# Ledger of designs, part 297: VH-VL binders against q0atu2

Target 1, 119 residues: q0atu2
Amino acid sequence: MLDKKARIRTSREYRNVFEKGKRLSGRFLIIYYVENALDNNRFGFITNKKIGMAVIRNRIKRQLRAIVREYQGQVKNKHDIVLVARAGIGKSSFEGMEKDYIAIMKKAGLFARNANKID
Below, E stands for the ipSAE of ESMFold2; O stands for the ipSAE of OpenDDE; V2 stands for 0.75 times the mean of E and O plus 0.25 times the DockQ between their complexes.

## First folded at step 14 (VH-VL)

Design tg5 (framework fv_dusigitumab; at its last look DockQ between E and O 0.72; V2 from the best seeds 0.00; counts 0 for: pae O 3.1 > 2)
Fold by ESMFold2, look of step 15:
Structure tg5 (fold): chain C 119 residues (1-119), chain A 121 residues (1-121), chain B 111 residues (1-111)
Amino acid sequence: as target 1 above (119 residues)
Amino acid sequence: QVQLVQSGAEVKKPGASVKVSCKASGYTFTGYDINWVRQATGQGLEWMGWMNPYSGETGYAQKFQGRVTMTRNTSISTAYMELSSLRSEDTAVYYCARDYDYYETSYFDYWGQGTTVTVSS
Amino acid sequence: QSVLTQPPSVSAAPGQKVTISCSGSSSNIGDTYVSWYQQLPGTAPKLLIYDNNKRPSGIPDRFSGSKSGTSATLGITGLQTGDEADYYCGTWDDSPSAWYVFGGGTKLTVL
C-alpha cells in the first residue's frame, strides 16, 4: 500500500523520531515527526499492548495505513512521521480516526499548499 | 515542572464510595493519558486502569469493572477516580500517573504524591 | 493470569553492585519493553529505566537495565545508602486482556 521507500523500517529509525521529533496529540492518535535528509516522506505505525490483543492492534495499523495512503499526496516531503495509536482508539470509527489524522496533520503544518508548487 | 497533585486522605465506611482527584500542571493535560495505580500497606503496585483525557475513554482492570469510574474535567486539568462499594481490602494508597508513549510501549513517567483511602468499620 | 517475578529482597554493601531480576512470559516481557520504578520509603514510585535500558533525565548511569528473552535485569553499581528502596519492573501485557503488570517488588538494603 505504501511503497518501500515511504516506510520507516528499523527500530532505530523509529526511536530516532521519538527522540528527536515533535509530538502532537489528538483524540485517538499521536504523531511524532522530524525532518529527514531524504527527498521523500517516510511513515511508521505504532501500537502497543494497551490497545488490545494482537489481532486488534494489527487491524488498527491496517486502518491507519489506509488513511495515510489516501492523504499522502498532500503531505510536505522530507519528514519521518510516526502515527501512534492512543488508548481508546478501538472505540473510534474509521471516520473518527481519519478526521483526527487530518486535524493533527494540519496543526503540525505537514499538509502542502498547492500555491507553493512553483518554488 | 510537570506535577500531579492529588486530593487529601479519605476515611470511609464499607459500602461507601470515594472520589480521588489528580490535578495536572506543567504540560498539555489532554495530550497524555492518566493511569491509576493503588498500593495496600506493605504490598506491591496494582494497576487499576487508564483514562484518555481528550476523548474521555477508559479501560479498567477486570478486577475493578463495575466499581470504578475514571473521569476528568479538562477546563481545570483534573482527573478523577471513583471507587464504589468499598471494602476493607480497598484500604490503600491511590496514585495517578502520566502515561508516556514511546515506540511499542508506554510507561509512567510522572506520579502524583498518592492519596490514602482507609475503609474502616 | 500473568505475573512478573522478582526476588523479594536483595542486599549488598555500600560501593558494591547488585542486580534485580524480573521474570515474565511471552505475552509481556517476551514481546514488549520493560520499565523499572524506584519507590523510596514513604514516597510515590519514580521512573528509573524505560525501553529496557534507557534512563530518563536525572537518573545516574549507575542504574542500568537489560532484557534477554522473557527476563529483564536492573543493575545498580556504586551502591549508596540512598538507594535503599523498593524496585518494581513493569510492562504491558495482553493476556488474557490488555493490562499493565508490575512485578511483586524487590526490597534493596544497603548494609
Scores: ipSAE 0.845, ipTM 0.924, lowest interface PAE 0.8, mean pLDDT 92
Fold by OpenDDE, look of step 14:
Structure tg5 (fold): chain C 119 residues (1-119), chain A 121 residues (1-121), chain B 111 residues (1-111)
Amino acid sequence: as target 1 above (119 residues)
Amino acid sequence: QVQLVQSGAEVKKPGASVKVSCKASGYTFTGYDINWVRQATGQGLEWMGWMNPYSGETGYAQKFQGRVTMTRNTSISTAYMELSSLRSEDTAVYYCARDYDYYETSYFDYWGQGTTVTVSS
Amino acid sequence: QSVLTQPPSVSAAPGQKVTISCSGSSSNIGDTYVSWYQQLPGTAPKLLIYDNNKRPSGIPDRFSGSKSGTSATLGITGLQTGDEADYYCGTWDDSPSAWYVFGGGTKLTVL
């Protein structure tokens, strides 16, 4: 689990990212990102009803949290980043989601170009 | 400026198929889902389904399962909705609409001008 | 017949205030955010309100939205003749699967 300080937790915090942040889309993910005044990154996760039933949404959210946690150290600091799951993500593998995450984060300039899985 | 421009009116016989196009401009086509909504004359709006232009994935309303096919051509930023086995009750104006994901939901922030499809013998 | 219930029609004189209700359930309005769409005669629907109470750019502050429990309300103050249109509420439902639902629509007549 991500540290509490690394989480976007309030509705106001989420809406701030949506309203003021930049938007980029990938195959399975949309990211909204904006600079924050902190020394750390905060992540938010959105799985709206378009994704499906609550069981599906929660599964996807857990998978995305796992992905973000794995690559957390490779992300440029001082950003609030919200991941929005796109329709159809439920049919994707974990690896597919991971690949999409890396691709979109690189496109956003939030990852180093040579960012790779740490293992 | 975001625009969705749909193909012209169609007249079809019962049992035939119709394919309506929706050309998008003014934004990254693959970045937003496209929804299709129809409206029979004098009736309300009826959601048909969504299509992810990036992946081609779709989700259809149960009512149209087996009869509707939503596709896209990314090279020309165009979405398509094909409805087969047409019936008289399929006579309606068909709209494409851009889906904007916001917080825990989404809404349709831009709409095509609509395509009238008439099914008559 | 629609998943979301709206009054079929409302009417008022110019300058007056009107409200349009939208009643749903815990699986739709109760769990998520409501949008409103305006459809002028012979035209395509237009987004009027999103996130229960937010206005897109270009929508005057005469239009307002609210949500409480499983119901949403659209408010229009300073009614103008140009407001005569059909109004639809909409939101997502995930029971038994994800699908977007509209209200039956409300015809607003300016007397």
Scores: ipSAE 0.811, ipTM 0.933, lowest interface PAE 0.8, mean pLDDT 94
ESMFold2, look of step 14: ipSAE 0.831; ipTM 0.926
ESMFold2 (binder alone), look of step 14: mean pLDDT 93; pTM 0.950
ESMFold2 (binder alone), look of step 15: mean pLDDT 93; pTM 0.951
OpenDDE, look of step 15: ipSAE 0.056; ipTM 0.759

Design tg6 (framework fv_dusigitumab; at its last look DockQ between E and O 0.81; V2 from the best seeds 0.79)
Fold by ESMFold2, look of step 14:
Structure tg6 (fold): chain C 119 residues (1-119), chain A 121 residues (1-121), chain B 111 residues (1-111)
Amino acid sequence: as target 1 above (119 residues)
Amino acid sequence: QVQLVQSGAEVKKPGASVKVSCKASGYTFTGYDINWVRQATGQGLEWMGWMNPWSGETGYAQKFQGRVTMTRNTSISTAYMELSSLRSEDTAVYYCARDYDYYETSYFDYWGQGTTVTVSS
Amino acid sequence: QSVLTQPPSVSAAPGQKVTISCSGSSSNIGDTYVSWYQQLPGTAPKLLIYDNNKRPSGIPDRFSGSKSGTSATLGITGLQTGDEADYYCGTWDSSPNAEYVFGGGTKLTVL
């Protein structure tokens, strides 16, 4: 269905990013990220129950996936990156989440100079 | 290294309000949510709500809706909890705690020393 | 708002083992991950266990945690007088406006 190689799959893989990775926070998002041993990036998405009802959490996940897909070609390879929805994110607009993601990824130094956009 | 230092003890009359402060140091204040938890003497812990210091967004326990307000001043890395219409059962120690996101949950990794609020007639 | 049930007290002699139970429901323990907090007399709570069974730095491995179904258990071996404290389980409840819930607390006495 979607690019399976770009997805963090198991709870163990998720926990590894939290245990070994670096943490950067923004207004509505937190990223945890760590170098992996693969040829590619992998992304994970977490909305825990403090965020709100399931319908809200699912909407947020879809929006974050869309943002990541738009910019994934700009991301330096060989990283596992988990996006965590922060408390209060339900009040954010799509644009707000997008700006937050861009700012966080720049601060983390995860955007490559020669990255390709997703086409 | 990480410290949460709270304001001093308060004595209040029924019907008044109290505002407790929680000053953070040793980490980026806006990067972690602050939760408030209270404990009456000889009783258990009672969660009151969370506050995102970057956005200013809050979520309150249903029990305190309409009586609690959680705010912050990011320029001095300080969180606040105000409880209004005080009554004797609000007599408790009030704690601030830092929320740490981990996988599909979160937990309170650092706590303030507590602020005793006494409501007496 | 949820009911996390802990025994009010437990006791054991120095050097022995004790367990503290925390019973919840599908909307809290059964649906998320449990933390334990230690509160020594006159002090603020301290994180003791997270993610059901993990110890933060500085917590000795004689403290352990487990979860099965809607229940969690804190284990303490090699009891010391300094372990006399109140112990609380805690987790997020999955209600419409999610709230963090604590157990009622368990007073550990080392006799």
Scores: ipSAE 0.787, ipTM 0.912, lowest interface PAE 1.0, mean pLDDT 91
Fold by OpenDDE, look of step 14:
Formats: C-alpha cells, sequence, structure tokens
Structure tg6 (fold): chain C 119 residues (1-119), chain A 121 residues (1-121), chain B 111 residues (1-111)
C-alpha cells in the first residue's frame, strides 16, 4: 500500500479536492487534482456503487493502488489527486487501466515529460 | 451551458423498434456517462441503464436486458437508446440524463426534454 | 412496487413547511448517497438535492435534505405555489449489477 503520508484519508481532504480541484475524464478513470501545500503527493481512490458489488469495487481499488504506486515517482510533486473509477472498468484489463491512467495523467500535465508505460 | 436535446415524438406498432437520440453540448461528451430513464403516463420514473460514451460500455436494468441497446456517436456527441419488441406498456416519455460521479455515488445533474413514444395498434 | 418508498402525496398551505420521506434498505439508501429530483407538471425532472443534503446552484435554501440509516428526507420551508410538483428520491442499489432506483414519487399540492 501507499505510504500513509501519500494517502488522502479524511472526508475533508476529499471534499477539498472535489470542490477546488480540476476534473479530467479518461476511458475508465476520472481524476480530480489540486495543488497542496505539502512536499509530497497524496492519492485518493473512489469506487462508487455504480461499479457493482463490493468484491468488484475492492478489486478495482487494489489495481488502481498498484498502478499509482508503480508510477508514483513520475508524478509532479505537491498535488492531491483523487482517482474515480468509471462504470465498466470492471471489464477492463489491468493493462487497459494502466494505459488509461498514464494517458489521463499526461493530459493533466501531472507526469514528467519522460513518463512512459513500462513494457 | 450543458444541454441535452432529444429527438421528436415517435409512434410505433407493437413488435416494432424505436431509437431515440440525445445530443449533448456544453461539455465533453465522452467524460460523463449517459443514463436513460422513462416515465409512463401518470407513473413514476424508471431507470433503464447507463452508457459510457468513451468506452461504449453499458449497464442495463435487468428488466430491459435483451431488449434495450444503448450506443453513441462521439463525433456528433449523440447518445442513442433503442428499444425493440415494443409493447403497449412501453408507451412513455423517455429521458436521457447526464451522470455526475461524485464521491462514492453519482447523480443525474442534467436531463433532456424527453421523447414521447407511443405504442399502439 | 418501487424499491424506495415515498408517500404518494403531501399538501400544505403557502408559507408552511413540508417533509417528504424516502425509505429504502441497507443495499441502497443505507449504503450510499441519496439524490432528490423535482418534476414540475409537463416538464423533465430537475436535480434538487444531491449527496443527501447538497443543493446545486440555483436551488434555494428552502430546500434541504437529510439521511439517517436507510431513510432520507426532503424538507421544504416557506412553501410557494411554484413548488407544486412531483418529487422523487433516487440512489444506486448494490446488486450484482448495480441499478439506479427511484422512489415512487410524491405529489406536492400547495393548498
Amino acid sequence: as target 1 above (119 residues)
Amino acid sequence: QVQLVQSGAEVKKPGASVKVSCKASGYTFTGYDINWVRQATGQGLEWMGWMNPWSGETGYAQKFQGRVTMTRNTSISTAYMELSSLRSEDTAVYYCARDYDYYETSYFDYWGQGTTVTVSS
Amino acid sequence: QSVLTQPPSVSAAPGQKVTISCSGSSSNIGDTYVSWYQQLPGTAPKLLIYDNNKRPSGIPDRFSGSKSGTSATLGITGLQTGDEADYYCGTWDSSPNAEYVFGGGTKLTVL
């Protein structure tokens, strides 16, 4: 799992990102992102009820956390970023999710220029 | 300004199919799911399903499985709902609605004006 | 018949307060946030309340929402003639394939 300090944990923290952050959509993911006053990034993960049963939602969360962890070092600093899983993501492969994450993060300008998918 | 504009009224015979369109504007079409909701005369709202305009993925209510098809044309920001094997009970106003994902839920923040579909012999 | 249960009708005089209840179960209202929709006669539904108690822009503070357990409540104070409409609660139900569910609707009459 992500470092404790790299996690959005409170409702207030989530609310701040949703209300003040920018929103971008991908094929399977929506990201809300806003600058923070910290020296590190914080990530949040949302799988709403539209996705389906808890077992599916939990699987998706685990996969998203794995993806975020893998590319954490490539993300520009001082951001709070919330990933919202879109309906239908459960039918996507891990690679598909990863591809979508990279694409949307690049579009948001949150990745370093040299950030690429690991083959 | 977000707008959903639906196609005009339809009159169909039992057994036929109807395809209703919903043109979106004022926002990124592929960024929000589209829901379809119908309402029979004097009755309540009934959810039919959702469609992800980016992926094309859909989720239908069990009641309409096998009979409803939700599609989209991204080039013209238009969503479609086709209902086949029409029955008199399908007579209703059909709405498209934009789905806004927020926290662990979603809600329908913008609605089309509705399309009246009448099924009669 | 509807998954969520609402009273079929409520009524009050102008200036009064009314409440509309919405009862569900642990798989829907008890598990996620509730939205409310207003439908004026002959028009499409409009979002009135989201996330249990939040108002979209343009919705006056006369409208309020709350949730407790498996039930939600819509409150309307300072009732106006223009508030006469049908009101629906809605939320997602956690079934194998998640479905959105509406209440049966409540007809509000301003006396």
Scores: ipSAE 0.773, ipTM 0.927, lowest interface PAE 0.8, mean pLDDT 94
ESMFold2 (binder alone), look of step 14: mean pLDDT 93; pTM 0.953

Design tg7 (framework fv_dusigitumab; at its last look DockQ between E and O 0.90; V2 from the best seeds 0.78)
Fold by OpenDDE, look of step 14:
Structure tg7 (fold): chain C 119 residues (1-119), chain A 121 residues (1-121), chain B 111 residues (1-111)
Amino acid sequence: as target 1 above (119 residues)
Amino acid sequence: QVQLVQSGAEVKKPGASVKVSCKASGYTFTGYDINWVRQATGQGLEWMGWMNPYSGETGYAQKFQGRVTMTRNTSISTAYMELSSLRSEDTAVYYCARDYDYYEASYFDYWGQGTTVTVSS
Amino acid sequence: QSVLTQPPSVSAAPGQKVTISCSGSSSNIGDTYVSWYQQLPGTAPKLLIYDNDKRPSGIPDRFSGSKSGTSATLGITGLQTGDEADYYCGTWDSSLSAEYVFGGGTKLTVL
């Protein structure tokens, strides 16, 4: 699991990201991101009701947390980032989600220049 | 400005198919799901399904499973809804609507002008 | 019929306040955010309220939304003749294979 300090937890924190942050969409993910005044990044995870049953939503959330944790060290500092899962993500493989995450984060310029998939 | 412009009115016979188009502009087409909603004359709104323009993935209401097909052409930012095996009860105005994912929910923030589909013998 | 229940009609005089209720269950309104849509006669629906109580830009503060438990309420103060329309609540229902559901709609008449 992500450290508590690395998590967006309150509704106010989420709202701040949604209202003040930039929005970018990928194949299966939408990210909202904004600079914060902290020394660390914080991540939030949203699984929309349109994705399906709670079991599916929880699985997706766990997978996304695993992906974010894997690449956490490659993300530029001082950002609040919320990942919103798009409908259809439930049919995607873990690798597909990971690929989409990397692509969208690169598009957002949130990865370091040398950021690559870890084999 | 965000706009959704739909194709013109259609008149079909029972058993035929109809394909309605929805051209999007003013935003990144692949970045937002498209929903289809219909409304029979004097009746309420009825959700038909969603389509992810990026992936082509769809989710249909159970009522329309097997009869509805939602597709897109990303090169022209156009979404399509095809309904087959038409019946008289399919006579309605059909709307496309942009789906905005916000927090744990989504809402339809922009709508097309609607397409009237009449099914009569 | 509709998963969400609305009164079929409401009416009031100009300048008055009206409320439109939307009743659901734990699998829809009780589980997620509610949106409201306004449909003027002969036009497409328009987003009026999202996330229970938020107004899109261009929607006057005469319109308000609230949610409690498995019910949502749309409030309209300072009623104007131009407010005469059909109003629909909507949300996602987790018990119906993640289907979006609308209320049956409420016809608002300005007397």
Scores: ipSAE 0.713, ipTM 0.919, lowest interface PAE 1.0, mean pLDDT 94
Fold by ESMFold2, look of step 14:
Structure tg7 (fold): chain C 119 residues (1-119), chain A 121 residues (1-121), chain B 111 residues (1-111)
Amino acid sequence: as target 1 above (119 residues)
Amino acid sequence: QVQLVQSGAEVKKPGASVKVSCKASGYTFTGYDINWVRQATGQGLEWMGWMNPYSGETGYAQKFQGRVTMTRNTSISTAYMELSSLRSEDTAVYYCARDYDYYEASYFDYWGQGTTVTVSS
Amino acid sequence: QSVLTQPPSVSAAPGQKVTISCSGSSSNIGDTYVSWYQQLPGTAPKLLIYDNDKRPSGIPDRFSGSKSGTSATLGITGLQTGDEADYYCGTWDSSLSAEYVFGGGTKLTVL
């Protein structure tokens, strides 16, 4: 699985997920997700200016990418999934973001059958 | 139908505090941030801050830091804005607005009807 | 003084077209996305345009938006007397510790 193939790359691709996807929110994150025409998942990460300064936004993106990589093999395929950082996320720990991600992905039904047993 | 319904008009003396409520319906209250915006008579819109109703986290405009507190009660889907140490210059209509994320930005897609706060000597 | 600059007023006859400008900087319009709000007399603001040029459901296509550099423009064609309102641009500003900023507002008069 190439890094290029697992990521949403263009603003048009991102906007498509917002326009056509389902939305589900948690404490620190919002996800938008939609089925794609591929055999794999693609992930996108959004931090807008309400989150904070660029150094904070970049740290959050790096942390979210690490979380997604950790669990990506457990996610049902054929989905474009955009993680949106929610206002206040900059005060969360990595563990807090991870717990929120797991909870949101469970609620969305995006974990594969065996993966649904993670907390 | 998404709706934000605010508390009624308030008349206050300088130095007092006011607390305006904003009751949300027609959507999952904790899923969207609430922002507060005010408007003095005949003047423009002035952003005061955001509140994440899930986490309770807030971000205030620097102008209001130290005087404003934004809170919520999730069990009744209600947001609150409290402004202390009132001055006559705080006379305004106060709005709550729902924040909706789209791509790398956000915008206020639904607004409350406004609450008039009058600060008089 | 508003962080985003709008003309205080514009006027045009029914059926005509008008544009309303919104001038900002690299810390706001230049590196984020602009929304426009319509405020009819005596009412709360209403979202008119988001993401620079997109209309929410229920907003007629005679309202349009665009952005170029550090400026944004609201266009209104086929003016009606019901369009008389104040119009505000808005966006996030990174120079103010992540604050939302509005333009000063533009009063549209349809003569």
Scores: ipSAE 0.772, ipTM 0.910, lowest interface PAE 1.1, mean pLDDT 91
ESMFold2 (binder alone), look of step 14: mean pLDDT 92; pTM 0.951

Design tg8 (framework fv_dusigitumab; at its last look DockQ between E and O 0.85; V2 from the best seeds 0.78)
Fold by ESMFold2, look of step 14:
Structure tg8 (fold): chain C 119 residues (1-119), chain A 121 residues (1-121), chain B 111 residues (1-111)
Amino acid sequence: as target 1 above (119 residues)
Amino acid sequence: QVQLVQSGAEVKKPGASVKVSCKASGYTFTGYDINWVRQATGQGLEWMGWMNPYSGETGYAQKFQGRVTMTRNTSISTAYMELSSLRSEDTAVYYCARDYDYYETSYFDYWGQGTTVTVSS
Amino acid sequence: QSVLTQPPSVSAAPGQKVTISCSGSSSNIGDTYVSWYQQLPGTAPKLLIYDNNKRPSGIPDRFSGSKSGTSATLGITGLQTGDEADYYCGTWDSSLSAEYVFGGGTKLTVL
C-alpha cells in the first residue's frame, strides 16, 4: 500500500483530528482519532518541542512509524489517527512504545474484530 | 469541571524545604502532564518543569535542577512539587497547570489557584 | 531578562483597542506556536489564546492573536473594565534545554 495514501499531510487535516477527534492517553503516547470519509486509514505523527532536540524527535517519529507500519493491517478502516509523543518518551525503549501503542489501540477499539494476535 | 486545587500557604525558614500539593478532579489525572509555574510578588511567570503522572517522568528547568522534585500519587489524583534549600528569592506564588497537547505544541489550559510560599528569617 | 519581551504596560479607555507585542527568537516564536494567558488581579492565569490565534470556548472574539516571524501580537478590541489584567505570552523554546518560556508580562489599565 502507498505511504502517501496512509498519511495525514496538511496542518488543517492534523488540526481537524485534534479539534473533532477523541483523545486517549497512555504511558508515553497519546492518540487523537476521528472517522474520515475515505475507504482507508491515515496516520499522523507529532513530536513537539518539549520532547527534546530535533535528533531525538526525529528518532522517536521514525520508531513510531515503524510500529504503526507493523500493525496497520489490523486497524479498522476509515479513521484519521494522530500519534502524539508524550513528555518522557525519549526514556522509553522501542518495545515500551510498541506495548503502549497496542494497549491504546485496543482501548480505543481501533483494532479489527478478527485482528492478528497482539499482546 | 476540570479543577486543580492546591494546598495552603506556607511560611518557611531559609534552608528548609516545601512540598506543595495539587489535587486534580474532573478528568483522567494520568492522561495529562502537570507543569509547575511560580510568580514572585510583582514579577512575571517562571516555568519550573513538567511531570508525566502516568510514567512519573519529569523535566526540570535548568535553574531548578538539583533543588526541585516533582512527584504524584495517582490513587488520589494528586501532583506534588518539592523545592529544597529555600532562599528568600524563592518567596512566590506556586501554580500547578494542566498541559494540553495540540498539534505541534502544548499549552496550559487549566491552572490551580496558587500556593503562597514565604521564605523569611 | 525574560526570553520573550513584552511592553511593561499599556492603557486605553473603555471601548478602545489595544495591542500587546511579544518578541522572541527563532528558537521559540519563530519555530513553534504561541499562547497567551490572562491574569486578572488576585487570580491565577487563564488560557486566552492558543495555536497563535485560536480562542478556547468562552473567550469572546474581541480577543485575537497573530504571529509573524519571531513576534506575536495580542489584540483586544472593545475594551471593558473587566479586561484590566496582566497578559503573558508563552511558548516552548527549542534550544538546548527544551523549556517553556513566558514573556515578562504586560499590565493593561482600562481608565
Scores: ipSAE 0.792, ipTM 0.915, lowest interface PAE 1.1, mean pLDDT 91
Fold by OpenDDE, look of step 14:
Structure tg8 (fold): chain C 119 residues (1-119), chain A 121 residues (1-121), chain B 111 residues (1-111)
Amino acid sequence: as target 1 above (119 residues)
Amino acid sequence: QVQLVQSGAEVKKPGASVKVSCKASGYTFTGYDINWVRQATGQGLEWMGWMNPYSGETGYAQKFQGRVTMTRNTSISTAYMELSSLRSEDTAVYYCARDYDYYETSYFDYWGQGTTVTVSS
Amino acid sequence: QSVLTQPPSVSAAPGQKVTISCSGSSSNIGDTYVSWYQQLPGTAPKLLIYDNNKRPSGIPDRFSGSKSGTSATLGITGLQTGDEADYYCGTWDSSLSAEYVFGGGTKLTVL
């Protein structure tokens, strides 16, 4: 799991990102991102009810957290970033989600252009 | 400004198919799901399903499974809803609506003007 | 017959306050946020309230929303003749394969 300090946790924190942040959409993900006053990034994860049952939503959330953890070191610092899972993501493979994450983060300018999986 | 403009009224025979279009403008078409909702004369709103314009993924209400097909043409920012094996009870006004994801829910913040579909022998 | 239950009709005189209830269950209203839609005669629905109690831009503060447990309520103060319309609540229902569900609608008549 992500460190607690790297996670958006309160409703107020989420609201701030949704209201003041920029919005970009990918194939399966929407990201809201805004600069924060911290020395670290914080991530939030939203799985919409339209995705399906709680078991499915929780699985998707775990997968997204795993993806974010893997690329955490490649993201520009001092950002609050909320990932919103779009409808249909449940049909995607893990690799598909990862690909979409990388693409949308690059489009947002939050990733280096040559960001790759860390091995 | 965000706009959804739907195709004109349709008159169909039972057993036929109808395809309604919904052209979006004023925003990034692929960035928001499109929902379809119908309303029979004098009746309430009935949700039919959603379509992700980016991926083409869909989710249909169980009631319409096997009869409804939601598609899109991204080059012209247009969503389509096709309903087959039409019945008299399919007579209704059909709406497209933009889906705004917010937290763990979504709401329909913009609607098309509606398309009247009449099914009669 | 609708998953969400609304009164078929409500009425009041201009300037008065009206409330419209929306009753659901733990799998819909009890599980997520409620939206309200206004439909003027002969027009398409319009978003009136989202997230239980938030107003989109352009919606006057005469309109309010609230949610408690498995029920939601739309409030309209300072009723105007132009408020005469059908009002629908809506939300996602997890028990129906994540289907969006509407209330049966409430016809508001301004006397």
Scores: ipSAE 0.723, ipTM 0.920, lowest interface PAE 0.9, mean pLDDT 94
ESMFold2 (binder alone), look of step 14: mean pLDDT 93; pTM 0.955

